# Designs tried in a protein design chat: VH-VL binders against Putative ATP-dependent RNA helicase TDRD12 (TDRD12). Part 11

Target 1, 87 residues: Putative ATP-dependent RNA helicase TDRD12 (TDRD12), of Bombyx mori (Silk moth) (q1xg89r1618to1704)
Amino acid sequence: LSKPKICWSQNKNTVKLKILIAGIEDYKLKIEDRAVAFSANHCDVEYGFKLELYGVVDVNKSRHSNKGQYVLVTMTKLMCRNWLALT
Below, E stands for the ipSAE of ESMFold2; O stands for the ipSAE of OpenDDE; V2 stands for 0.75 times the mean of E and O plus 0.25 times the DockQ between their complexes.

## First folded at step 8 (VH-VL; framework fv_namilumab)

Design H24Y (from D1 with heavy chain N54Y)
Fold by ESMFold2-Fast, scan of step 8:
Structure H24Y (fold): chain C 87 residues (1-87), chain A 121 residues (1-121), chain B 107 residues (1-107)
Amino acid sequence: as target 1 above (87 residues)
Amino acid sequence: QVQLVQSGAEVKKPGASVKVSCKAFGYTFTGYYMHWVRQAPGQGLEWVGWINPYSGYTKYAQKFQGRVTMTRDTSISTAYMELSRLRSDDTAVYYCARWDEDWDFGAFDIWGQGTMVTVSS
Amino acid sequence: DIQMTQSPSSVSASVGDRVTIACRASQDISSYLNWYQQRPGKAPQLLIYAASSLQSGVPSRFSGSGSGTDFTLTINSLQPEDFATYYCQQYDSFPYTFGGGTKLEIK
């Protein structure tokens, strides 16, 4: 139904993505080598997206966690370069 | 300049409720999450919950769900924690603490002085 | 919930000693680990954030290291004001959790 607000940052080695939904309990997140997909239900609203990433990431060195204020996705770049855009 | 000032000590009977206040000075109150942490005499730190002072949204630790209520009043930059149906093992110092976060790295950088809540017959 | 285990629960040391305190997380928390000092009768104070970053105003004798599951707080050349209880705290995942504390006392 809805696309949550997101923001991102990077250094040469990593891309970090914040999914700005506070207080979610259960979510699904899948990191692929050039995509990330998210879904969750929160306060009777269905949220989700799939982003085709600008560059390639190392899935095995990437992670995600629920920070309470947001969900953080940390993706390790295969190439140590700055991305011009998230997608 | 930046500080959190809490209300004074409370002595309560089992089954009563207590409401502790935490007033913020020297910063934008609505810009930071406020957490509550308690410490029983001689024991460690135990997280109770947090409130977003901007939205009023709250999250509580499972063991306090149903007994704790966190609120705030933005007009006086004050956060409140109310704990009901008090038990003797709720006897503790209750701290409010500001969560300061630079993108994804954060910490409790400012703490209130603590409020002693004693629950006794 | 992520469990934080500190060891030892207490340490006796003398002024001038080098003291190390360990903190172990039950799962990978990257570098989302803070250290706090609590002097008797006082509120905790932030010492180290993001596992190894020294908080402004904290003496350089304090340092933090580690990542993933195993973390260490080190105090080089212990001073009298350092006799206190030290807590680690993870913030990788909600709810945030504290270690049980390590009390540093005079030998």
Scores: ipSAE 0.676, ipTM 0.895, lowest interface PAE 1.3, mean pLDDT 91

Design H25E (from D1 with heavy chain S55E)
Fold by ESMFold2-Fast, scan of step 8:
Structure H25E (fold): chain C 87 residues (1-87), chain A 121 residues (1-121), chain B 107 residues (1-107)
Amino acid sequence: as target 1 above (87 residues)
Amino acid sequence: QVQLVQSGAEVKKPGASVKVSCKAFGYTFTGYYMHWVRQAPGQGLEWVGWINPNEGYTKYAQKFQGRVTMTRDTSISTAYMELSRLRSDDTAVYYCARWDEDWDFGAFDIWGQGTMVTVSS
Amino acid sequence: DIQMTQSPSSVSASVGDRVTIACRASQDISSYLNWYQQRPGKAPQLLIYAASSLQSGVPSRFSGSGSGTDFTLTINSLQPEDFATYYCQQYDSFPYTFGGGTKLEIK
């Protein structure tokens, strides 16, 4: 199972996660209140991870999309504060 | 000055191939994805595909799968789009455009002047 | 694929008019929407990015608004050089898609 490169950013209300796999078509992503899990097959390589998040997110206000160059996960924080780390 | 300069107009017969070039000036060519967008006469804009000039990765619209090939030559800061098995409905102006993004917000900020490709018998 | 619908497909206006052009996405695209202007015989030019941010060098009479599925481009006081076709473009999800365009014509 290969782990893709990720990068993240935040403000007080939101944490955004980029999953750096370019050209991916099909993927599975599950956002839970304190975790995010990703899996995909791309160019005959199986990618995946599960991150236990630093804080709690509002699943109903969180979203993800395929930007073509990467997959973007936008998670709305349940408590408006800065996270010291992603996990 | 940042600009994209494309090759000149092409006239082709059905079944032929065409290769359009797009040369980048004034910026780091490998730092930005290059997209191709076409526009048939009197019609709107249609996305064709992109190439990552740094690694050479490409992605094409499903409509063009198997007929389009995008490449680049980093030594001359030039991107190419080749479209094969041309049909009359491929007649269009083909644009290259640079995708510039600030983290997750992006736009086609610089466009080539366009290359008219006419496919007729 | 996300479908982008622009309305109207064409509009006739006079210099000095306030013109609004609408763009609707078939699903939520947040604010991942850009507006481009294409003058006859020219390549498109970026006007507005991220739904409401004015591109550097673009006159302040242009503004964008909206989020989610409904977006608007407004030209506050139309100038002769504004007679052109305007396109919205979503980049929430691959493949990126454009609206059908709105042609702004002299009345």
Scores: ipSAE 0.669, ipTM 0.898, lowest interface PAE 1.4, mean pLDDT 91

Design H27W (from D1 with heavy chain Y57W)
Fold by ESMFold2-Fast, scan of step 8:
Structure H27W (fold): chain C 87 residues (1-87), chain A 121 residues (1-121), chain B 107 residues (1-107)
Amino acid sequence: as target 1 above (87 residues)
Amino acid sequence: QVQLVQSGAEVKKPGASVKVSCKAFGYTFTGYYMHWVRQAPGQGLEWVGWINPNSGWTKYAQKFQGRVTMTRDTSISTAYMELSRLRSDDTAVYYCARWDEDWDFGAFDIWGQGTMVTVSS
Amino acid sequence: DIQMTQSPSSVSASVGDRVTIACRASQDISSYLNWYQQRPGKAPQLLIYAASSLQSGVPSRFSGSGSGTDFTLTINSLQPEDFATYYCQQYDSFPYTFGGGTKLEIK
């Protein structure tokens, strides 16, 4: 399983995660209260990861979308505080 | 100055191919995705595809898959869009446009002047 | 694909008028919406990005608002150079899609 490059940012209310795979059509993404899991097949390569998050997120207020150049995951924090790390 | 300069107008017969160029000036060519957008006379804007000038990777709208090819030459900071098996409904102005992104917020901030491609018998 | 609907498709106005153009997305796109101006015979030009951010060099009479599915472009006091076609564009999800355009015409 290949791990795609990722980068992340935050503000007091949200954590955003970019999954840097361009041109993907189909992917699976699961947001849990303390984890996010990704999987996809692209150009005959299997990609995936599971991250145990630093803090707790509100699954029902979190979203993801395919930006074409990457996949973006936007996770709403349950507690308005700074995360010292993504995991 | 940051600008995109496209090749001149083309008149083609049905079944022919056309190759439009887009030369970048004033910025790092490989640092930004280049998109192609077309506009038929009197109609709106339609996305055709993109190329990553650094990697050469491309993605095309399903409608154009199999007929469009996007390439680039980094030595002259030029992107190309080739459309084959031309039909009359391919008559349009074709634009190249740079996608500029501040993390997740982006826009087509610089556009080429457009290349009119007319397909007629 | 996300469908973008603009209303009205055309509007007639006079210099000095305040004009409002609407754009609706078929699903939630957060604030991932841009507005472009296309003058006759010219390439589109970026006006507003991220729903409400004014592009550098664009006159302050232009403003954007909205989030989710409903967005508005406002021109507070029309100038002669503003008679053009305006397009919204979503970039929440690939493929990026444009609205059908709103043509601003001299009354």
Scores: ipSAE 0.671, ipTM 0.898, lowest interface PAE 1.4, mean pLDDT 91

Design H310E (from D1 with heavy chain G106E)
Fold by ESMFold2-Fast, scan of step 8:
Structure H310E (fold): chain C 87 residues (1-87), chain A 121 residues (1-121), chain B 107 residues (1-107)
Amino acid sequence: as target 1 above (87 residues)
Amino acid sequence: QVQLVQSGAEVKKPGASVKVSCKAFGYTFTGYYMHWVRQAPGQGLEWVGWINPNSGYTKYAQKFQGRVTMTRDTSISTAYMELSRLRSDDTAVYYCARWDEDWDFEAFDIWGQGTMVTVSS
Amino acid sequence: DIQMTQSPSSVSASVGDRVTIACRASQDISSYLNWYQQRPGKAPQLLIYAASSLQSGVPSRFSGSGSGTDFTLTINSLQPEDFATYYCQQYDSFPYTFGGGTKLEIK
């Protein structure tokens, strides 16, 4: 299981996570109130991870999409505050 | 100055292939994905595909899969789009466009001037 | 694929008019929408990014608004150089797709 390169950013209301795998067609992503899990197969490599988040997110207001160059996960914070780290 | 300069107009017969070039100036060529978009006379914009100039990785619209090939030459900062088995309905202006990608900005910010490809018997 | 629908397909207007152009996505695209201007015989140029952010060098008479599925481009006090075709483009999900275009013509 390989861990893909990721980068993240935040504002008071939102945490955004970019999963840097280009050209992926199928992936599995699960957003929980304090975790996010990803898995995919691309170019004969199995990718995946599970991150235990620093804070609590609103699953119903969170989303993800395949941008082609990366997969974007947008997680809406339950508490409007800065996270000191992603995990 | 940042710009994309494309090769000149082409006239081809049905069944032939055409290869359009797009040369980048004024920026790090390998730092940005290059897309190709076409526009038939009087029609709208249609996305054809993209290439990562750093890795050479490509993705094409399903409609063009099997007929289009995108490549690049990093030594001369040039991207290429080759379309084979040309049909009359491939007649269009073909644009290369740079996709800039950041957290707060994602767009086709620089476009080539376009290359008219005419397919006629 | 996400389908982008623009309305109207064409609009006739006079210099000084306020013009609005609509763009609708077939599904929620948040604010991942750009607007491009294409003058006759020229390549498209970026006008608005992220639904409402004005590109550097673009006159302030242009503005964008909307989120989710419904978006609007507004030109306040139309100028002669604004007669062009305008395209919206979503970048929420691959493949990126364009609207059919709205041609702004002299009345």
Scores: ipSAE 0.687, ipTM 0.901, lowest interface PAE 1.4, mean pLDDT 91

Design H34E (from D1 with heavy chain D100E)
Fold by ESMFold2-Fast, scan of step 8:
Structure H34E (fold): chain C 87 residues (1-87), chain A 121 residues (1-121), chain B 107 residues (1-107)
Amino acid sequence: as target 1 above (87 residues)
Amino acid sequence: QVQLVQSGAEVKKPGASVKVSCKAFGYTFTGYYMHWVRQAPGQGLEWVGWINPNSGYTKYAQKFQGRVTMTRDTSISTAYMELSRLRSDDTAVYYCARWEEDWDFGAFDIWGQGTMVTVSS
Amino acid sequence: DIQMTQSPSSVSASVGDRVTIACRASQDISSYLNWYQQRPGKAPQLLIYAASSLQSGVPSRFSGSGSGTDFTLTINSLQPEDFATYYCQQYDSFPYTFGGGTKLEIK
């Protein structure tokens, strides 16, 4: 299982995660209140991870989409505060 | 200063291939994805594909898969789109466009002037 | 693929009018929507990005609004150079797709 390169960014209300795999067609991603899990196959390589998040997110206000150059995960924080780390 | 300059108009017969060039000026060519968009006469905009000029990785719209090839030459900051087995319905203006993005946005901020490709017997 | 529908397909207006153009996505695209202007015989030009942000150098009479599935481009006090075709474009999900265009014509 290979771990893809990721980048993240935040403001007081939102955490955004880029999963840097270009050209992916199908992927699985699950957002839970304190975790996010990803898996996909690309160029005969199996990618995946599960991150235990620093804080709690609102699953119903969180989303993800395939931007072509990467997969973007947008997670809405339940508490309006800065996270010291992603996990 | 920042601009994309495309090659001139082409007239081709059905079954031929055409290769359109797009030369970048005024920015770091490898720092931005380059997309190709076409527009048939009197019709709307249709996305064809993109290339990462740094890696050479490409992705094409499903309807063009197998007929289109995108390449680049970083030494001259030029991207290419080659379309093979041309049909009359490939007649269109073909644009290259730069994709500019940040965490909060993405857009085609710079467009080439367009290359008219006419397919007629 | 996400389908983008623009309405109307054409609109006739006079200089000084306020014009609104609508764009609807077949699914939620948040605010990942851009507007482009294409004058006859020219390449498209970016007007609005991220649904409501005005591109540098674009006149303030242009504004965008909306989120989710319904978006609007407004031109307040139409000028002669504004007679063009306008396209919305979603970039929430690959492949990126354009609306069919709205042609703004002289009345």
Scores: ipSAE 0.698, ipTM 0.901, lowest interface PAE 1.2, mean pLDDT 91

Design H34S (from D1 with heavy chain D100S; at its last look DockQ between E and O 0.81; V2 from the best seeds 0.78)
Fold by OpenDDE, look of step 9:
Structure H34S (fold): chain C 87 residues (1-87), chain A 121 residues (1-121), chain B 107 residues (1-107)
Amino acid sequence: as target 1 above (87 residues)
Amino acid sequence: QVQLVQSGAEVKKPGASVKVSCKAFGYTFTGYYMHWVRQAPGQGLEWVGWINPNSGYTKYAQKFQGRVTMTRDTSISTAYMELSRLRSDDTAVYYCARWSEDWDFGAFDIWGQGTMVTVSS
Amino acid sequence: DIQMTQSPSSVSASVGDRVTIACRASQDISSYLNWYQQRPGKAPQLLIYAASSLQSGVPSRFSGSGSGTDFTLTINSLQPEDFATYYCQQYDSFPYTFGGGTKLEIK
């Protein structure tokens, strides 16, 4: 299982992830209170990861979408403060 | 200044191929995805595909799979779109457009002037 | 694919008027919507990005609002150079799609 390249950014209320698989079509993604899991098959390569998050997120206020050039994951923090790290 | 300059108008017969060029000025060519969008006469805008000028990787709309080829020459900051097996409904103005984005937004912020491609018997 | 529906398809107005153009998405696209202006014989130009952010160099008489599925482009005090066709475009989900356009004509 190959781990895709991931970039992240944050503000006091939100954490955003870019899963950098350009041209991806189908994928599975699950956001949990303190974790995010991803899996996909792209160009005969199996990608996947499960990250335990630094803080807790509101699953119901979080979302993800395929931007074509990457998958964007937007997670809403329960606590309104910056994280010291993603994981 | 930042701009995209496209090649001139083309007239083709059905079954032929056309290759349109798009040269970038005033910015780092490999730093932005280049998209192609077309517009039939009197109609709306239709997305054709994109190319990553840095890697050369491409993604095409399903409608054009097998007929369109996007390439680039980084040495002259130029992107190309070739469309083969042309038919009358391919008649349109073809635009190249730079996609600019960060964590908060994305948009086609720079457009070429367009290239009219006419397909007729 | 996400369908974008603009209304009206055409509208007639006079210089100085207030004009509103609507764009509806077939599903929730958050604020991932752009507005473009296309004058006759010219390429589209970016007006508004992220639903409500004004592109640099665009007059302040243009504004965008909305989130989710319903969006609006507003032109306050219409100027002669504003008579053109306007398009909305979503970038929430691939592939990116455009509205059908709204042609703003002189009354």
Scores: ipSAE 0.850, ipTM 0.949, lowest interface PAE 0.5, mean pLDDT 96
Fold by ESMFold2-Fast, scan of step 8:
Structure H34S (fold): chain C 87 residues (1-87), chain A 121 residues (1-121), chain B 107 residues (1-107)
Amino acid sequence: as target 1 above (87 residues)
Amino acid sequence: QVQLVQSGAEVKKPGASVKVSCKAFGYTFTGYYMHWVRQAPGQGLEWVGWINPNSGYTKYAQKFQGRVTMTRDTSISTAYMELSRLRSDDTAVYYCARWSEDWDFGAFDIWGQGTMVTVSS
Amino acid sequence: DIQMTQSPSSVSASVGDRVTIACRASQDISSYLNWYQQRPGKAPQLLIYAASSLQSGVPSRFSGSGSGTDFTLTINSLQPEDFATYYCQQYDSFPYTFGGGTKLEIK
């Protein structure tokens, strides 16, 4: 299972995660209150990871989409505060 | 200054191929995805595909899969779109456009002037 | 694919008018929506990105609003150079899709 390159950013209310795999068709992603899990197949490579998040997110207000150049995960923080790290 | 300059108008017969060029000026060519969008006379905008000029990786709209090929030459900062097996309904202005983004928000901020491709018998 | 519907398909207005153009997405696209202006015989130009952010160099009479599925482009105090076709474009999900366009014509 290869781990894709990721990058992240935040403001007081949200954490955004880019999963840097361009051109994928289908993927699986699950957002939990303190974790996010991803899997996909691209160019005969199986990608995946599970990240234990620094803080708690509101699953019902979190979303993800395929931007073409990457998959974007937008997670709404349960507490409006800065995270010192993604995990 | 930042600009995209496209090749000139083409008139082709059905079944022929056309190759349109788009040369980039004033920015790092490999730093931005290049998209192709077409517009039939009097109609709206239709996305054709994109290329990552750094890697050469391409993605095309399903409608054009098998007939379109996008390439680039980084030594001259030029992107190409080749459409084969032309039909009358491929008659359109073809635009190249740069996709620029500030993290997750992006837009087609620079467009080529367009290349008119006419397919007629 | 996400379908983008613009209304109206055409609108007639006079210089000085306030004009609003609507764009509806077939599913939630958050704020991942752009607006472009296309003058006759010209390439499209970016007006608004991220639903409400004005592109540098674009006159302040242009504004965008909305989120989710319903978006509006507003032109306050219409000028002669604003008679053009306007397109919305979503980039929430690939493939990116355009609305059918709204042609703004002189009354």
Scores: ipSAE 0.752, ipTM 0.910, lowest interface PAE 1.0, mean pLDDT 92
Fold by ESMFold2, look of step 9:
Structure H34S (fold): chain C 87 residues (1-87), chain A 121 residues (1-121), chain B 107 residues (1-107)
Amino acid sequence: as target 1 above (87 residues)
Amino acid sequence: QVQLVQSGAEVKKPGASVKVSCKAFGYTFTGYYMHWVRQAPGQGLEWVGWINPNSGYTKYAQKFQGRVTMTRDTSISTAYMELSRLRSDDTAVYYCARWSEDWDFGAFDIWGQGTMVTVSS
Amino acid sequence: DIQMTQSPSSVSASVGDRVTIACRASQDISSYLNWYQQRPGKAPQLLIYAASSLQSGVPSRFSGSGSGTDFTLTINSLQPEDFATYYCQQYDSFPYTFGGGTKLEIK
C-alpha cells in the first residue's frame, strides 16, 4: 500500500489532518478514540495507513471531508491541551 | 498588480470548439490551482474544473467530462480551457479564477475579466 | 453534491438601509463558506471567506455570520456601489457549489 503525504496542525481543542491526495473520488476514513485509518483507490494506486494518535479524540465531534486538493480530518480532543506530536 | 487577463469574446457555431486563455500577472503562477467557472446570461455561477499549473493535473465537473480540456504553459504563465462539441446552452461568460488557500481556508480571490462565448447558428 | 439555497432571490433597498441575505447548505459545512459580490458586467469579487472573515479592502459595513447550515451576509448602511448580485459558495466538500444569487437593487 502506498502511504500518502500528510500534514497536521492543532489548537487546544482540535487536531486537523490533511491527507494530500488531490481530486480523490472515494475513500474510507475511520476515526476511533485513539486511532485514525484511511484507505482509497485513486488513479490505480492503492493508498492506506493507520495512525495511533498521541491523545484521545471525541469520535462523535470529529468529521472529515474531501476538500478537493486534500482530504481534511478534523478531530475534537477529549482533553483540551496541546499534544507533543500527532502520534 | 496581481491580475488574470483572458482572451477576447468568441462566436461559434454548434459542434465547434473554443479555446480560452488566461494569463497570470504579479504572482507565482505555479503556486495556485487555477479554476474555470462559467455563467450563462442571467444565471448563476457553475464550476467547470481546475488545473494544477505546476503538475498539469486536472479535474473536471462530471457534466463537462469528455468535452473540456484544461492545459497551461508555465513559460508564459497562461492557463487554457478548451470546450468541444459546443451547444447553444454553452453560451456563457467563462471566468478563470485563482484558488488561494491559508491552510484549510480557501477562496477564489482573483478572477479574470471573463470571456463571452456565444454559440449560435 | 451540496446544494446551496440563497434567499431572497432579489431585494430592493435604499441607500443607508441595512440588508440581510441568507444562504442555507443542504448539509453541515462547518464554516467553509465564502461570499462574492458581482457588480453588473463585472467578474465576481471575494467579499468574505471562512463564513465571517473580511477580505482585505472590504468595508467594515459588510459582515458574515453562521456555521453549520445557516449563514447570513449583512450590509449595514448601504452605499450606491453595493447594488450588485451576491453569491455564497461552499468549499467543505468537493465539488464546490454556489448559491443561486441574491440581486440587490435600488428601490
Scores: ipSAE 0.697, ipTM 0.912, lowest interface PAE 1.4, mean pLDDT 93
ESMFold2 (binder alone), look of step 9: mean pLDDT 94; pTM 0.955

